# Ledger of designs, part 15: VHH binders against Putative methanesulfonate monooxygenase ferredoxin reductase subunit (msmD)

Target 1, 366 residues: Putative methanesulfonate monooxygenase ferredoxin reductase subunit (msmD), of Methylosulfonomonas methylovora (q9x406)
Amino acid sequence: MTSLARADDLAAAPLARENCAVSVETKSGVFGFDCAPGETLLYAGLRHGLTLPHECATGTCGTCRARVMTGEVDVAWEEAPGAARFKRDKGDVLLCQTRAVGDCVLRVPAEVAAKPARHQIPAYRTGLMENIRRLTGDVISFEVALSAPMDFDAGQFVVVEAPGLEGARAYSMVNFTRSADRIELVVKRKPSGGFGDWLFGATAEGAKVKVFGPLGRATFHADEHKNLLMIAGGSGIAGMMSILASAAEADHFRTRKGYLFFGVRTLADGFYLQEFAQRVVEAQGNLEVTLALSHEDPAGADHPDHPGVKLASGMVHEVAGRAMAGRYDDLIAYVAGPPPMVDGALRTLITQGGLSPSAIRYDKFG
Key: E = the ipSAE of ESMFold2; O = the ipSAE of OpenDDE; V2 = 0.75 times the mean of E and O plus 0.25 times the DockQ between their complexes.

## First folded at step 4 (VHH)

Design r02 (from a05 with S99D; framework vhh_7aqx_2; at its last look DockQ between E and O 0.01; V2 from the best seeds 0.00; counts 0 for: pae E 16.9 > 2, placed apart)
Fold by OpenDDE, look of step 5:
Structure r02 (fold): chain B 366 residues (1-366), chain A 123 residues (1-123)
Amino acid sequence: as target 1 above (366 residues)
Amino acid sequence: QVQLQESGGGLVQAGGSLRLSCTTSGFTFSSYAFSWFRQAPGEEREFVGAISYSGGSTDYADSVKGRFTISRDNAKNTFYLQMNSLKTEDTAVYYCAADYGDYEWLPSEYDYWGQGTQVTVSS
């Protein structure tokens, strides 16, 4: 009768009752900020204007790695995928999953500035979920009416926390407007549940959510005067829609070319097709949109219902690689979607396209 | 920066009328419900009335029901408290408050507050 040793409930270290002073040692110098009780170190630093390294800001990518040098911290998600390779014995943590319990000193192995050069300083807002609609069988769009206007760059995302759901989720803005009081987001439903499942339920409409942002560096700027290559899979199309909107506002395609490749499984899985058609018309021939079908062969080269949208068979990064042969000049590439798709696209762009990594901006969606 | 500023307070005789205004800035006005509170000397701050974010619903304390009316002007980022048939017991500092989404009953639940304006009703 082997007595199963009761795994001692490691009592979660008590959260701080007051703001904690955080010092961050970086390659660029030492910076300080206050962290509120329950706030993650990443969000605290970011809202103070520090350019702390991050990609997903939700525990998956590992980009926000730091080492706790002194002080007590609490890690909210110990099993976060982004921390899988960390040296925990040395105090390695994800900033986006770590909260200060007391004053602490951190080391961040990156260049950090006290103020973003181009991006807005992220902030907390409250939002009301409105106009929830299904785009496809497993894709939902919704709007968030924000408590305060938000300025953001096209391609950025926000982190959303819903009532009763653990963890934050990152979603790219679909729309683009200055001083936005409303943002549009897209969510793909996943079998594992969580926020997606909640959205498909009847209780999400009118729900109050917490929003933090804008975040992300995969941003579009018309003043760069570059041709645009956009490769998106699934919900990764959200940020591309924002980029297209911003580009349209800037009349970017009057003098520059755009190439959008949107990867879906079947023709029926496509969404925003009318919007694509409109953008193509507006661009007067300087924007090409291709829907890549990975699990279906299109009957023709053109979408039957949406003029100006092309169809192709294959994985989106492969389709893009074939179509863009010899067309990589003076170009910035944007890539967004599932990690395997992003990796494939990056490989294609670098090895076949000869693009510099600095010319590629991407987000990996978990 | 979020700001709420009350105006329109002052001295009035019993039976008279006053209109208070609360001008706001620094947040999306149309997304907030608004309330008026008042505090008399030595008393706790009490709820006077509220208007929903849509303007479609209002609520009033029993003591002011039928005499006071709350309205909002989204174009001006301003909401109002019209006070009619004022009584000496209406003498207090009046505060405007804002809450995102809906109005609340407890002062501690509101997001933003004004500095208050004095209303004095003389006999």
Scores: ipSAE 0.014, ipTM 0.325, lowest interface PAE 8.4, mean pLDDT 90
Fold by ESMFold2, look of step 5:
Structure r02 (fold): chain B 366 residues (1-366), chain A 123 residues (1-123)
Amino acid sequence: as target 1 above (366 residues)
Amino acid sequence: QVQLQESGGGLVQAGGSLRLSCTTSGFTFSSYAFSWFRQAPGEEREFVGAISYSGGSTDYADSVKGRFTISRDNAKNTFYLQMNSLKTEDTAVYYCAADYGDYEWLPSEYDYWGQGTQVTVSS
């Protein structure tokens, strides 16, 4: 699990008895949509095909900021980290944490399009929890068999709500395929993580879950023709697996280089290593994968059981910084993981790598 | 009303020095971190350096480290960029930016910007 939403985000008592008409004033025009009782403004707008700004969709990042101009809304999580710097006296809210009480008008300080071509329109789905597997002592993968097929871009995520558990959680897809009947997700157990605890319990297999997505704008597209740098910690590796699958489908590494740095504490904490080794072979020398060990010095430069996977000692952003010196030509970077790791990686890429902000796509989850 | 205003730009020979200032008003200066960004023609805005709200932490792009120094003067509501050993590659419009709390590396994270000041380094 890469982030937590408050329990009352989607489960609060209905404040509206019927659909509310919502209008958003944006840098590129005025758009309207209906918001169902109890539905967040973000999900309502997204499912109507509007490209509303968002990143985390769980209250942490602040990207979905809007200002209430008229009408009454209910803010489900006043203390959300993404709202810490908001001008609340002027009506600033997070679209992902806000529901309509009646008809309302909001200002969204972004360019917004309606139903652009090739846009993956999010939808509500249900799904069945299947194939729950422990990858390490604290990492579980699972699949969701979807009620309807989903198209998504590599790097996107869904929000999942489990029965009897408060709140919804965002997870990046591990797999990549068009018209997917199922999605593969991965979660790292946190000390206070209720969803992770639920997955370790006996009731998760076969359970019905609610799914909303696909979400996220930090996506990989092979037709951008860039060399790739991928830096991941923890469950942030999920999106990188999807990117590698999409790149393989496009034969991207025939003409472009790829570099994946996956940070774990020790060798025993590594996972997906067989998959990485297979991708390295398929890329015929144009993909390098390094497992960065923050709490162990490796015995050799190659993984003993997966020789296509390299080993290095250090924090993942430092390992990447050393390895990537002078190798930033025509490159786009994807960074995903816990906030301290993402902050370190961003600092390295900007200050040591000289990358422009437009060349960095990242997911920073709490 | 929050305002940031750069000054001190101009033409300088390679190897020379300039000191940029950013004067601020409309907020509690000591609660803000400050950053300098620069933009050459046809390029995107890039990070130059930052100073935390407390002044206890500074950061710099590798291309300027050791040559540029950021400082702040809370009494004057002003922060500075001292640029030494200037190179022709430092030619750009320099922008100051402010963010509540601690600084960020990406321009998209900043709400408050100055209008920019031109720095031109001739060979």
Scores: ipSAE 0.000, ipTM 0.156, lowest interface PAE 16.9, mean pLDDT 84
Fold by ESMFold2-Fast, scan of step 4:
Structure r02 (fold): chain B 366 residues (1-366), chain A 123 residues (1-123)
Amino acid sequence: as target 1 above (366 residues)
Amino acid sequence: QVQLQESGGGLVQAGGSLRLSCTTSGFTFSSYAFSWFRQAPGEEREFVGAISYSGGSTDYADSVKGRFTISRDNAKNTFYLQMNSLKTEDTAVYYCAADYGDYEWLPSEYDYWGQGTQVTVSS
């Protein structure tokens, strides 16, 4: 509707508030940074160039686990799934859900590096919602025009804060371009999902949003010269599209193999199918794409309208396990989707595939 | 304060058997899931097997499935890896690991670790 109404729904910029001093003890030594009140400790540390551990950055995965040694903090979402195993009485927190109330000292049980200025440092940007497009009955694509360009790696994500909605939501970039003036994101509507419901409404087009990123450690680099396995469920396909775009730009599948498994409930729930078919043709036999149907048996082995896209029945991680038997050599696996799907894929890759931990990169989205 | 201690490793001929034990202290044993990992020289820590906090679920790497069995004894605060039909490829340092709630797949996800015990399988 109006810019004023939408502006009132946005949180104040963190840099406009009084800062708190934070000290973090890591396996690599002690680092310091400033945190704005209302800003999460994870985002504060990341924008100062510290490689703090994170995956979802929104409370579901637990990777940003840390301990508060001294000082007072506020936990925005105490029931966050990623904190289910935490020892709260010992000061265990998720940095992505924890805000500074005053100066504090943290302990992070990981190697942490300070990025040099030449590397892309996560930052806050304002975005405008544009080109909102329905892909299926419950999947919607949108673009965010950024206030400043963002340089990112394929597989990375951002967190988005929508006007009038509490909390940030993580979305992997679908596109891949250096110094991006806009990013493409995709959302699958969930029961009781506020952001998805807002996008399916009339007021999202042209709305101002707050964006923080780029984020994520499950990144693709063509110069590693590895075969690629991509297992995606639901909106987890977004990061895989970015990886495919980056691989195409680098002509990666000229000499390396790729295997993409995309899990959906039914044939009608499949999307990006024309793009998959095009990528398969361009890779000249070195890329295989399989759509795994969990709630429908396909009539044939190939998609009827999209040559090159294979069909299989079953849960995506089980389909991938059967298809990949004997094919795990010289490979990096990328896994993205809801926690149960990711856990199933990790079981398959580790117990059946025998993959080393360093060969597995994943993102768990809520 | 929390401790995990492996025992039962050693030298054995191919086709033989060993039983590894992991004795624990400093936490409520019944609230934890347990796993065994192994590491050969120059390699990363590899998942071997896991047992849920309830004991109702187990998982194994395909390379050991049918040969190794993980079990737990809540009364003794100890869990085990029974290794049968050992192969030279099973030679590694074996680590026990504990995680609150349920077991995980990657070494980086675990709360507590033992110091490791060497298993050497000769041809």
Scores: ipSAE 0.337, ipTM 0.771, lowest interface PAE 4.4, mean pLDDT 85
ESMFold2 (binder alone), look of step 5: mean pLDDT 82; pTM 0.827

Design r03 (from a05 with S99E L106I; framework vhh_7aqx_2)
Fold by ESMFold2-Fast, scan of step 4:
Structure r03 (fold): chain B 366 residues (1-366), chain A 123 residues (1-123)
Amino acid sequence: as target 1 above (366 residues)
Amino acid sequence: QVQLQESGGGLVQAGGSLRLSCTTSGFTFSSYAFSWFRQAPGEEREFVGAISYSGGSTDYADSVKGRFTISRDNAKNTFYLQMNSLKTEDTAVYYCAAEYGDYEWIPSEYDYWGQGTQVTVSS
């Protein structure tokens, strides 16, 4: 029985925050899950074990597209690049930008599995920001101490939600360890990026953040016994560092070849160079690392301060294409970076390299 | 139900032309982007060309750019690949594919596929 509630008190009180029931029609059948208040539909589905299609999970790629069939939703970022060409008048949305206002029915035109074996189900964790370090003029590294351990595969990422900033941002793990109580992430500052500006400010260290993950399908598994091609632009190098760490743990380059191409604008923009040089030494000729300079011509073929790191001029996917000609046998390619770079690399590897699409694993970060 | 069916494949001499058609049914044609992929013997499926849902944008693999043209006819629920100046290296099974919204270069991202049509280019 309701009693003694006053109209003014009821008008001033915040509305009760309730879970919304979501039904999703897929090529594999109909699935149901609950969406928490303020949660995006993509994260809600993923944490219930559904393999909902996604790549960036933050609005840039368009892979998490769906159609709202019934019910009301709130789209946090209607101008998201991934939705630019969608039929929005027909209810098309990006699940990573869409929140339920009430119960709703979605259509996802993809094969979806529920709780697949061997895959870690994404979950929310509270994180504490620690060890914030500047690597270059616009690149910053940080660690997040997690409220509960996270098991992840090399190449996976998380999304981080910072206090006072709207939306989540995707960052690949730099480290690799099983049952991680800490993760290392790296960010390149963007001219209009709120998170980068916050991270370079005084209030980020010691701040509590919300972390969701692990996410991503561009994962390395040493038991596949493949040669590795890694193409990274800017902060996309993060996932490649995790792959290299996993490969080193498995002694993968004892019998397999690795080729890493890291694209930066100038020599001064290069980072992790000492780590690359060390990995090259440890691999005893089976790992090649090339720093591709898009806006500077190198004075020589090798980095002056880091023997074993090669230098080349050009866009990273073009440098990789030329260097890899005739060398695509028994190979899996990993590509990570901004969408234009990833799209260029994918096209080159598929159309000119002749690689199977199943042998190419990628992440797009906006 | 949803169906994509290729036609127009066959045997042709190098330097010749073929026009492939993909006839579709069971979905709202104007809401989909369309692509052609091909698979040569012993190789994996690779991107050939794409057209956006609006028809205002097209893209092609570098190996076919300038020789192949993709187009769509919304009134007929059909899209095409005009193949000119054919080379022996163009020999493959050609697949039509449809994706909701806009096109991708990765085969695994496509919603619907045709069964394939053989194109053989003799020297």
Scores: ipSAE 0.000, ipTM 0.116, lowest interface PAE 19.7, mean pLDDT 81

Design r04 (from a05 with S57Y L106M; framework vhh_7aqx_2)
Fold by ESMFold2-Fast, scan of step 4:
Structure r04 (fold): chain B 366 residues (1-366), chain A 123 residues (1-123)
Amino acid sequence: as target 1 above (366 residues)
Amino acid sequence: QVQLQESGGGLVQAGGSLRLSCTTSGFTFSSYAFSWFRQAPGEEREFVGAISYSGGYTDYADSVKGRFTISRDNAKNTFYLQMNSLKTEDTAVYYCAASYGDYEWMPSEYDYWGQGTQVTVSS
């Protein structure tokens, strides 16, 4: 996407001179912004309205690759998976893991726009943890009451920094509300998982967290009037819930079809099933939801406790490919999950489905 | 205390086969899902294959499906990657990884990692 939107104020206030001045050379020109002490260069650029390349924004994907041309920087996570092949001796860094020590000059090998008209500008907000509840044995939902309203698009995520825990973690919004004073997020607990363990602790409810967002480009817009294909693995379902909420608000399925495929290991690992069943009823035949079981064969074609939720055996992108044969007309595909699942889905949608790459929107988690 | 150790790497000609092993200690082997990742020179670390904690389910990257087979031996606290019909594109450092409960495709989601073993496929 190119944008001719007005160049906004890209610099921090002069009184915050302890900030570092950053210049970034891109394929579309040179931009300037200020980086606060301890702030990563990616977040600093994004909050100044620059569309810096990013996917995970947390160190695993490598999309925010840049080169430090001059100046001193600190890399917070030197062993980040997304940077494994980088030429560090030549200044290659991941902007989401890099903090400025002083004024610096960066090179980003991509087209970058200032304040694109369609996308919301990310910003820092403080938040209060509220309504922490268990959805399954290992899935926890929580809400964050924001210090200032956040306008976001369905499918976007935020990064959250919790007190006493190292690093930021990315979570897609589950809800959809314009000018949101609160956001709903969901996490799957792992044994010895820092954030999951913290959520079960006495200090999580009412705790103050730092939130940065909205982030992400795999966004739903009802005014495109397209059929929707949604393929989600694991925590990728969070963003799809937001898309479904936005579609319902716009009465999108009155005239358009929707197909959601949610991949889990076993029947017991499924969640949001009552919400799916309700959405299917409300869409009056125009929404199909399939739970794809990768590690269990279903006893029947439908979920025993949730009429309207279909069951199928297999990996979610393969289940979706089989079910969608001949059904790719006039649609946009939304794919969210681990990189290999996303890559497999992308290949299937393009080669077997005949979809244009521009009709596929995806988010790779890391 | 926890250790994963790869073995079985080496040099092989295109069309050949290799079997990688990952021996583990320091945790309850049967409670973990296991995966192989690889990293080629100049490339990112990528998912290769996975086996569930029950051993009943396996998954593979599209690039290796039909050629590679993952398996586990709970009695030996060891899991394997049988690599057949090797291609020069399979040249990489292969890493074994363990995840509690189920497997993941993201390197950051794994609890434990081996140090890696080199596989070189000559043309």
Scores: ipSAE 0.000, ipTM 0.119, lowest interface PAE 22.3, mean pLDDT 81

Design t01 (framework vhh_7z1x_3)
Fold by ESMFold2-Fast, scan of step 4:
Structure t01 (fold): chain B 366 residues (1-366), chain A 121 residues (1-121)
Amino acid sequence: as target 1 above (366 residues)
Amino acid sequence: QVQLVETGGGLVQPGGSLRLSCTASGFTFSYSYMNWVRQAPGKGLEWLSGISGSGGSTSYADSVKGRFTISRDNAKNTLYLQMNSLQPDDTAVYFCARYYWDYSGEGLDYWGQGTQVTVSS
């Protein structure tokens, strides 16, 4: 239905542009890479295999903070929330919002490796938007058919740039398959959200998008032979679905326990419920799924339409804390959702669960 | 060495059909987004259609939607364009082109030499 480009968009072939040479000083040594025209320094470094610090990769969290030592740069979003307290006069920038104007030298105050230990090296792909569908009143699922296969680890995300919309948006993969020619993503629509509004509109189907990934460090590996705790709020459930799919493929719950807590406001806001019920049956007692309702008291302990999905009242991290008392042995915890929920879960897991920070893997999304 | 070779062009009467082929070598064809582009005499390039590496997604310009069908056979490293209900205005040189996304940016980088399609009585 929708063309990828108009004839006039291709009438002038893109001119070759010079790359900028970037040097980055880290606690692990000095690394060099090239930054392409219009590319942010974070994405340029990541696709060269450098494990540059990042969480959201889209301007919100501040984890990709760096200092420009020499050279000129352009900052795309100077008012980005993650940069609110930066010393701009000393060259502080967010790498996910910064482009090189010429050769430059950066300082990143972190340990950086030249190759990710388990993760695939991120790369750019184009994609076509497909199979856009509503899962609830405010939750939309969509697929992106990729220009080249992407190999990723369960729990990873991509950033997506849509035509006519400014900025990149981060989405965890819902599916899990090696050498994926298609990825499935989910978003919770906010009343005033530009990308959500675009997805709600019919014109998004078939649209060409830009994709960068895979990204993220909150990854599942069945060969670690650990029990799994998954705490998700809102669209944070996406990565957990990918983890569940990977665990199922590896038959992980034959010998290990899994606990999933999914926070929603009301019973009507729950989604993926049939998938959860199927996974619980498949795991033969070794997987427990609880839907935590923050704004509704459930009539019973079990979902009326989906046997095997438990119901509880409260904030998801508090529900998880109560349910998990005495059950933290041989466990890795995965946490994904809005920053307040993730912070609450981290507090519970460390103080009540006694988990080491190294046993907790998380993603903070807006 | 990258090569794209188009075949299947020729003279056809209005309302007729042609199937163009593009044989690729020198890169991993199955991972590449491929396009058909044409250039009519005295006009600029016009993008017509694109197809993902797996063949799972296709797109078309409004001018050819419903008349042209893009497809690929990755086992043969070959891209196709089935052209139906041809009109005199479809007269052009037809090129296949690879889509790239790399350190220099994005766009179309490898082009075939083109195959001439003439729609005339």
Scores: ipSAE 0.000, ipTM 0.140, lowest interface PAE 15.9, mean pLDDT 81

Design t02 (framework vhh_7z1x_3)
Fold by ESMFold2-Fast, scan of step 4:
Structure t02 (fold): chain B 366 residues (1-366), chain A 121 residues (1-121)
Amino acid sequence: as target 1 above (366 residues)
Amino acid sequence: QVQLVETGGGLVQPGGSLRLSCTASGFTFSYDYMNWVRQAPGKGLEWLSGISSSGGYTSYADSVKGRFTISRDNAKNTLYLQMNSLQPDDTAVYFCARYTWDYSGEGFDYWGQGTQVTVSS
């Protein structure tokens, strides 16, 4: 079992606090911030209250694209998928993968605002891994006990950096509470996934991790009084659980409708099924939950062991499109999962559903 | 102006008990991980125990597990180490220390002055 500090930590851990001055040119003006050694430019800017563009914050989406105008930088993951179409010879970088090696000037082709200090400004916290439990053959749940409380909105995520593993990984909070001293996260093991392998390898309990957050704009607010459509694939269900918990606290489904579509490969891959069944009962007909099976045909329309959970065959975004035809009134859609699923859902919601992009909130993971 | 001030050290007979206290000022104590570390004569630093910001998680070195108990009172900005069944090998200078682990750095960034514990007849 690992601790908050060990003899190894005393011998090996350097204390380094030399900062680089960073200037960022944006459509809204020029802003400055300091970047710590080893810190990515995205996280440095975000923790200073700058609303720098981002989605995945981990190298896959490309939304945090910027250009280095002057100064030297280090790119931790040069082959990052989000940078595949960048003009690197002109200084294009992903801020979530880039570290300053001296003072530098960046250009971000977006509107950026500076905010006063708030509880939800992203910040670094240390954490201890606790209550690691397997939910299915390839899904694991865990809690992180935080060094300092974190305020977050339902649907937000954090990035986690584990000892000995390169890079940060994004996970949405499963729970919902204000001033949280503990967060619950869930991971679906993917082929060649280092973090998932570490969790399933059994050395993670009690390990110290680095946490940065809260992050994400796909947030639920009960006071908007909208019907909810939730489309989730794999571990994208995590943020939806947080949304459901927030909606339950606000008694949101007393007057509004909810539709949750959760995509898994087979019936055996389903999880949180008891909680779904319970929430359907509590919503008294105003919440529908459908488990979409991409690699199995269900024997019936309802889950045999969990009354209230519906079953359908197909890819989750296609199942949702068929079920939601004619039902897009007064609705905000939340979509979370791998990029192909999210892109498919966005096409369906915009073309078939006629939804404005402002009524669609999404997170792309992986 | 961060300060960590330890009290409670002294001479104690084998099998005896001592309670160490560490009063913190100059930072938000209730949000930080706190630790006890000791240094025996002629030896390096030995980490003994750590406690999370809320006190909900504690950990101990094998050498003190079952004999020492770490606790904190965030309302008083005070960290404690209850030491029972003291042994001659527990003779050391005891430090309270804050551990920081973020992208700015990883390590003990603030230490107390230390308090001497001597276990002898």
Scores: ipSAE 0.000, ipTM 0.177, lowest interface PAE 15.4, mean pLDDT 82

